# Ledger of designs, part 6: VH-VL binders against Uncharacterized FAD-binding protein C1783.01

Target 1, 263 residues: Uncharacterized FAD-binding protein C1783.01, of Schizosaccharomyces pombe (q9us28r162to424)
Amino acid sequence: YGIFAAPILDVRVLTNPGAVKRTYNLCLDISKYPLLEGKDWKIGGSFGIMPPNSDAEVLHLAHLLKIPQHELYVTKVLRTNGGRWPTIWGEDKPRCLYTSLYHIFKWCSDFISKPPTKSLIRLLAEHTLNPVEKSVLLALSDFRQDESYCRICTQSCVTLPDILEAFPSCHPPVDHLISALPQLMPRWYSISNDPSLANKRLEMAFTVQEYHSPNGQSRTGICTGFLEDLALAFLKARHDGSLANKKFTVPMFRGVQQNPFAK
Short names: E, the ipSAE of ESMFold2; O, the ipSAE of OpenDDE; V2, 0.75 times the mean of E and O plus 0.25 times the DockQ between their complexes.

## First folded at step 1 (VH-VL)

Design o02 (framework fv_ozuriftamab; at its last look DockQ between E and O 0.01; V2 from the best seeds 0.00; counts 0 for: pae O 14.9 > 2, grease 19 > 18.9, placed apart)
Fold by ESMFold2, look of step 2:
Structure o02 (fold): chain C 263 residues (1-263), chain A 123 residues (1-123), chain B 106 residues (1-106)
Amino acid sequence: as target 1 above (263 residues)
Amino acid sequence: EVQLVQSGAEVKKPGESLRISCKGSGYSFTSYWMHWVRQAPGQGLEWMGGIYPGDSDTGYNQKFKGRVTISADKSISTAYLQWSSLKASDTAMYYCARGGYDFWSGYYPFDYWGQGTLVTVSS
Amino acid sequence: AIQLTQSPSSLSASVGDRVTITCSATSSVSYMHWYLQKPGQSPQLLIYDASNRATGVPDRFSGSGSGTDFTLKISRVEAEDVGVYYCQQYSSYPLTFGQGTKVEIK
């Protein structure tokens, strides 16, 4: 089943200015969500949001990979050898996909929220031109030693962009890179109201997740950062009187299990 | 289409400075590597280094590091190769070449080359 | 640095002959490219990533190989194929070229 673009009907800020946490309530219009026969929404039930990477993060990754900006958006035919890639809900078979690197990085690849695997670091090492940089990456990917990998990659919030910044001579083939990256996964939320009593409106609350990169910069979690950006844009449009000229949607789907493809 | 046009031939004496240029047109100059390749008279090709004009990242052949400076001016889509003090052994043909890009793989061949700039250094 | 050795360094061929040029690397190469420099001209890309023909290159040119050993073949050489052929690795700094193979047509 596909992803539904649920319109935002309202946003409330639940925390005062200056609070250490930022929490928002979203009201979503689910009146047109295509439910299977005999199914309905339940209070305390779950739903998934499929957060994209931000355009800034996609463009930054493309810059680090030295991908020409115009090539990022070119639509090409991609043939797969089977499996469900690039999405978790695709059919498990060989396919022809009409897509671009932009859409793959925007919607399909998780290059921010998960540390690079040793396999990915090995791929990066094999395509690193500077011999000193290459030897460092080979050491991080060494199957005989986990200490450096665990402390640097797993425990210190290192991402693929962080590695590419530290190792500027690393130029992996993009085909191999997208095969090695994890898929973006949905974030699950509980329904906080009874949509039947609220005229098919779904309410949810979220708190912005923050963490720090290896260089000390504050980062937000992919999903809550995405939701906050939408919430703030909605509030600004309402304040400015331009809300009627704009459309704000959240890509979501009804959950009964963590696998949205179950029948 | 893509063109790389280099500055004209130069005759210099040892110890003099020199800057030669390569202007790229017909493509996004800041999105592709630009490389410099040397060919001494009657000899083969030797990579000197390159620049990515988008962020001015450079890579040098260690043999030439400290002897030449590679730079670019994004506003006029031009890359430069510069010596502060020429030697007679710098007599050669110098080519600029664009590092190409295959859509999915990023193969980076030198897909377009300039016409060459002959530099003669003699006392 | 990865050293590239081409074989032969020079050859003379008749029109219609099959020509084979090899390129051997001192360590594994992820990207190997081939260039032709015709007399009095700038080099031009012939083959990229071992086996892919560049735009406008006739199908009589083919490339193969992986790891440390690469081959360029001309199935039926023509008079305009005269020049020096270079292999080039794009896997490790410094980028390096083979010493060249001079092909003359008799």
Scores: ipSAE 0.122, ipTM 0.646, lowest interface PAE 6.4, mean pLDDT 84
Fold by OpenDDE, look of step 2:
Structure o02 (fold): chain C 263 residues (1-263), chain A 123 residues (1-123), chain B 106 residues (1-106)
Amino acid sequence: as target 1 above (263 residues)
Amino acid sequence: EVQLVQSGAEVKKPGESLRISCKGSGYSFTSYWMHWVRQAPGQGLEWMGGIYPGDSDTGYNQKFKGRVTISADKSISTAYLQWSSLKASDTAMYYCARGGYDFWSGYYPFDYWGQGTLVTVSS
Amino acid sequence: AIQLTQSPSSLSASVGDRVTITCSATSSVSYMHWYLQKPGQSPQLLIYDASNRATGVPDRFSGSGSGTDFTLKISRVEAEDVGVYYCQQYSSYPLTFGQGTKVEIK
């Protein structure tokens, strides 16, 4: 498990207030970044950020799943039968981990980035008590009927929470759900400067774009939203003079790549 | 266009409570500090405090701490300044001002101001 | 608190004159801003971070300084420049303003 907490040295807002798209630039201290043997910072390469889900999203999901708040943080033993989960690296083997539901939803599970797969919808349908709701979910999960799935899920950017909210009689077991959810993956950003010539400072720009869910809720990408929150928190702290008393870091994936799309 | 619109003039007596408002528009209300600045008649500007609507964090000038409360309702992009018990010495023009930041300097001048709210406290 | 003292407190100039206003701080200031309050109006940002003109501010306005001493200059004062000028520090809390410099036109 290799995540480097890169300190934020500076934040700049590159777009005007009120813009539909907001662009920020972060300056990261990578002087202590543990580069893998044979790897180096190269312009044109990429580095990965491992974002968490927001607390708001996690708590909302917990609410929809009827998980009491006090249980969300209880230490639990997670046992897997195989695979690499909850990591994207390491050996493919059964695991026994001490964790919490909060931590799993926060750092390991992606329930926002993509519409639920048909397989996931099938799982949800199997645990839906209302016959009408169940029928609808079964229809959506039918591999022979892509039109409805595309229209309702893909084109409308429907997420797991949206489905759970729309189908109140759907109550999947948490362990089944966690097993079915895709793993939260690193997001890759281009190296746009040469840190070796810039005192081991990495400059990164990112753009936040808001989109609306079917119910009108404003959303952002997981990583860009996370980075924006950090950026704004940094700016706020600098504004109120508390920056020296706070630690702002970006969780960087240990693995600089020349081509993140080589797979 | 960024605009700060404040509530209308107030005439009060000593001991009365008061809340004045400042509504922001044309920008992300939760992403900027909102400050309150007082100007007594014929006097200069005095910083009272501020609020960050995103998390309701507040900062006060110690001179006013305990006598005024700064709050915000982010759902309607409105900041508030309130007194539980006004004094004659509270007679002043009150301005809200955004603590702006930009990509050029990264510093936080008061880049936009409300039109001001005149508060008169007299027996 | 950092105290800011402006000089002069007031001045009268003719249109076209050069005007200089100074702001002295009791301790070193990293971030100094200037505002203009025209008669009957709200203050408006004029100069930020000692030397940067705010959007829409004419070229005749300039700022300079560092440490404890800052200066605002108007190369050619115009009738529309009448008002009270304030320096403001954002280096430490509480935020403070100078006492103001009233600029009038003869």
Scores: ipSAE 0.260, ipTM 0.678, lowest interface PAE 1.5, mean pLDDT 90
Fold by ESMFold2-Fast, scan of step 1:
Structure o02 (fold): chain C 263 residues (1-263), chain A 123 residues (1-123), chain B 106 residues (1-106)
Amino acid sequence: as target 1 above (263 residues)
Amino acid sequence: EVQLVQSGAEVKKPGESLRISCKGSGYSFTSYWMHWVRQAPGQGLEWMGGIYPGDSDTGYNQKFKGRVTISADKSISTAYLQWSSLKASDTAMYYCARGGYDFWSGYYPFDYWGQGTLVTVSS
Amino acid sequence: AIQLTQSPSSLSASVGDRVTITCSATSSVSYMHWYLQKPGQSPQLLIYDASNRATGVPDRFSGSGSGTDFTLKISRVEAEDVGVYYCQQYSSYPLTFGQGTKVEIK
């Protein structure tokens, strides 16, 4: 693989204003995509998008972890523990990383798309000083009891930040946490057109995924939310005549559904 | 050069109020917890509680909660331990100790200690 | 509350002897620290997070352990090592110390 920043050429809103679901069409420029000899884009084929966490989500997590904002951007040399530590996109040698916590949380760590696993909650319990809070986290992480985890975490769409807010004495150290956080995985989309007939333009459609926080606030899926933010920014720039001064790109790669970090 | 300097020895009668102090220097006072540790004559160390001066968050050993008050004054980098009414059983050496949380590696030990304040409560 | 029990409660050693002190917890501990209190002085940090030597602490001091069992070792004890050694957990409130191990030199 290789992550390509595909320029957005056009955005169309496919749903009526005020509709319950919002659907968009993106037209991407793939004319500069590095294709191997003998490989072609095909209608109905798949490609991956690597969605980053929003800056707001990254800053909120940093606040909950008591990371000073200036420390978030400091570049460090980090050594990996096999396949568990984040890999910098496009890095050939994942054993030694030159990166910042900002980069790791934004591009490499999945802390909002699904509730923390029972093993991650167990790690959180180990770093929780208040014994009442610790007992609750231990109970939620118990592999023998699934109903409480399903009801409280899965059905309520609880995220890692939600848990850290609910358990204020929980302070997992960053080096333990990033070793335990799942890697941010690509999302797969279908090619809606035939790029060979469309001047190397790729069309895709997506519908924004929405759910509710434990407090009833509306939230969006990581990839569809990211894409909607890009679409809306593009439309705003087109409306106010500033498109020529801005670049909008989608981080993508050609392939079938496969883990880009597996081989 | 981190230094914790405690107030001098006190001799009090039961029922009297008392406040002892611990002044930090050589570090960011608001970035570390300040803990109070008690040692009764001939006994071991016992954690009483602590305060994070940056936001005045406190933690208490339930044994001492309601019997003592832990506070801090950020403007003079000083933490306090206060009794409204002393008892003879409060006779002990009282130490302040700096603790902390490093966001990268976790909870720090009590890495610096004050010289101690001897409190004697007798009729 | 996590109770810490040290063994032995007291020992007498000759200069150059190996000293081993253990600390057992009633529940798993994530952060175990060791302190030395010399006669008439404040406690001082020796070992933090089970095995890390504090700044200025000689190589003859070492720590090990995880879970509920932890050990402090002095490979060749010296006269200046006289005092009471305490283990301390920083994993759950209330923070607790072991009862102490008194080390005397013959």
Scores: ipSAE 0.464, ipTM 0.746, lowest interface PAE 2.4, mean pLDDT 86
ESMFold2 (binder alone), look of step 2: mean pLDDT 93; pTM 0.951
ESMFold2, look of step 5: ipSAE 0.044; ipTM 0.617
ESMFold2 (binder alone), look of step 5: mean pLDDT 92; pTM 0.944
OpenDDE, look of step 5: ipSAE 0.000; ipTM 0.491

Design o03 (framework fv_ozuriftamab)
Fold by ESMFold2-Fast, scan of step 1:
Structure o03 (fold): chain C 263 residues (1-263), chain A 124 residues (1-124), chain B 106 residues (1-106)
Amino acid sequence: as target 1 above (263 residues)
Amino acid sequence: EVQLVQSGAEVKKPGESLRISCKGSGYSFTSYWMHWVRQAPGQGLEWMGGIYPGDSDTGYNQKFKGRVTISADKSISTAYLQWSSLKASDTAMYYCARDEYEVYGSGTYYFDYWGQGTLVTVSS
Amino acid sequence: AIQLTQSPSSLSASVGDRVTITCSATSSVSYMHWYLQKPGQSPQLLIYDASNRATGVPDRFSGSGSGTDFTLKISRVEAEDVGVYYCQQYSSYPLTFGQGTKVEIK
């Protein structure tokens, strides 16, 4: 089946304005969801959402990697021999991918939700020209420096863009970087209603997860941030009277413990 | 000055739920991690997990993940350790302890202040 | 997980004696700390980052070591030093403590 684009029918803000945490309810149309054998949706069940990276984050990464705007959207053959391939919506595809860098960064690469792995930092170090910057990245990637890695990267919520900003002489080849980036994984949510009783409408609630960047900026989780952006855009379109001219969909798939990218 | 005050002793039966607390005062509650450390009768110290109240980020010792929940309420500067279903093996002294977290740079990463402890006894 | 083994597991000393406690890790540790738990009390920080004395800790306490081997020394033990001493690593998760060294004063 792959991923289904479920239309948003309604959005409710569950928390008061100015509350410490922001919580939303989404009502999704699953009336066109592909037929599955025998197993209906039920309250308390789970489904997956495949969150994209925001366009702002993708464009920022492209800028840091010095990828020209026109190259970002060009369809390319992406292949590595012995490298890890990005996943594409659970489709059964050959090891060679015909896609754009924009698509790979937006839908297939996790460069925001977790700090770069030591192996990725080592790759960055190998392509860093300034000797001082290189020595710092080599130290962070050293298998004997777990404490420094944990303290500086994991506990401080450092992202790949943060590292590229901090180490301006770092210029990794894009194909090597793509092979080393972690796969963007689905997030799992609970069904808050019985869709069989509600004419194929699925309701879910979510609370926005917030983190602090090394510079003290507030950041949101990939999936909850994506869902909040959709919720706010839907509410704005309703307020502006433009809802009929816009489509808001959540990329989702059925099933507890289902991975659309697994065999 | 800095104080960590824990809730009183508890006597429970297996299968019961329980939530114990640790209230911080005399410092910025949201700038420090709060950890939970247990000590079974006659045994040594064992780290259970911690929470950073500033963003509710948690870390667990895998031995206790799914068996306990660590949470915090910033409005009253209080951290919690909660069980949905107690077992006799949960009988222990439970301590809270703080450490300093810096978003970037060097935090303390050692337990500079400890609560007085909460004795939890689980028996039939 | 990094396992910490302390030696000895217990000792008995007279006031004024030198006490040496060691802590051995199964893997290299960057951050080793020492705590004292006096009878009936909460643990208290003695030494952090291998060799730094915590605020209010007398200068008779000292720490040393790096890699996998760390040492806590009390140059002239006092009656109030009775208790269980624990080493603790903060280099990797899960955070771990040694099994403790019980110090009794004759």
Scores: ipSAE 0.000, ipTM 0.366, lowest interface PAE 23.2, mean pLDDT 81

Design o04 (framework fv_ozuriftamab)
Fold by ESMFold2-Fast, scan of step 1:
Structure o04 (fold): chain C 263 residues (1-263), chain A 123 residues (1-123), chain B 106 residues (1-106)
Amino acid sequence: as target 1 above (263 residues)
Amino acid sequence: EVQLVQSGAEVKKPGESLRISCKGSGYSFTSYWMHWVRQAPGQGLEWMGGIYPGDSDTGYNQKFKGRVTISADKSISTAYLQWSSLKASDTAMYYCAREVLYTGEYSYGMDVWGQGTLVTVSS
Amino acid sequence: AIQLTQSPSSLSASVGDRVTITCSATSSVSYMHWYLQKPGQSPQLLIYDASNRATGVPDRFSGSGSGTDFTLKISRVEAEDVGVYYCQQYSSYPLTFGQGTKVEIK
């Protein structure tokens, strides 16, 4: 079982121009999906999508962490001191990975879909040089200060980049940070058609999830934002006649009785 | 409420530079084309060009290519039309108008227009 | 470039009259839109993709046509309908407008 890059065959906008909520339909080609003998897709079944962080978000995080651009793409042996590794498998045992920081941040780390945990904020506080900034982060990480954490981080939809921007004297070691970041997990969708009747085409609909940043800027959910970016890029390529020269794919896998991430 | 608000009227001399703006609100700025349409005194509508702010892709009417620059700043949801050196023939009303990204099945036209910016160029 | 020619260039109608405006293209057009510019105002979308009324547009306005010939009809013109009507093609760059049809009310 691996992640399959399903080609996008068609995109339709289901909502009227100017609607408050935006909804899209994607038609995916699953004719080349590697199925086990005797298995097939079924209407009403589910499938997972692995949404990556955008390149802009990864580069912004790297900038805030002061990672040189040449270092971001170098293959390294990365490890954890124990517990879950920041990978799609959520492994409990420590391991060494041969990969780049770019790959870890793009595909394996969830630093935008939810606020940093109190334990992550505590790590940030330990590596903050300014005493005033450090005291604020320590207070937010205090397990007895649920009201402040909820109001400042959870209700205001604060992300790791937001914290790093607000506390410029905070410089966590990258290896400690990646071991503390939550893993980027798949999002699950229902199959809206019968793929056996549609010549191995899978249809799905999704509505873009929106929220506001601490500064009032509109933001989108990781998976629905990723899918909208793909949908708009596909429609633009169709409009300007470049569709035949580009490929648009959704990283996905078939839903099974056992979650593939559980081994 | 979806709105396009343009900068105020300008009076300039030939050879001067100018940048006018169009600020969008109430919608996803990066999901729509922003077009610039010109109307010379007593004349009809003429498409100058447009920009898709999501990736800064531009299209120009060849008549205006090289004479004007179309740009956008996503962080403030604002599109710009700029001249490096104005001519008397640039005297016109300038409109911005949005258009939803082409869906392949239907085209929805320019559904929301700014109030217009009057540019007068005289010596 | 696709050139659009409107006919007539101007007309004078009485309230309640039926008004017909045509738009002819030099090449086949995939999508044709119609706009109204009332005196002193910005253009407003009336009809998109040949025959679909834009939001808020009264049902007395209708559009039809395909290929190179398109028509805008007002079944019973009202005083508020005075202005200049423009067709606009969305098939190839540069986007082009017709020269406009001025509608005046007697």
Scores: ipSAE 0.000, ipTM 0.395, lowest interface PAE 16.9, mean pLDDT 81

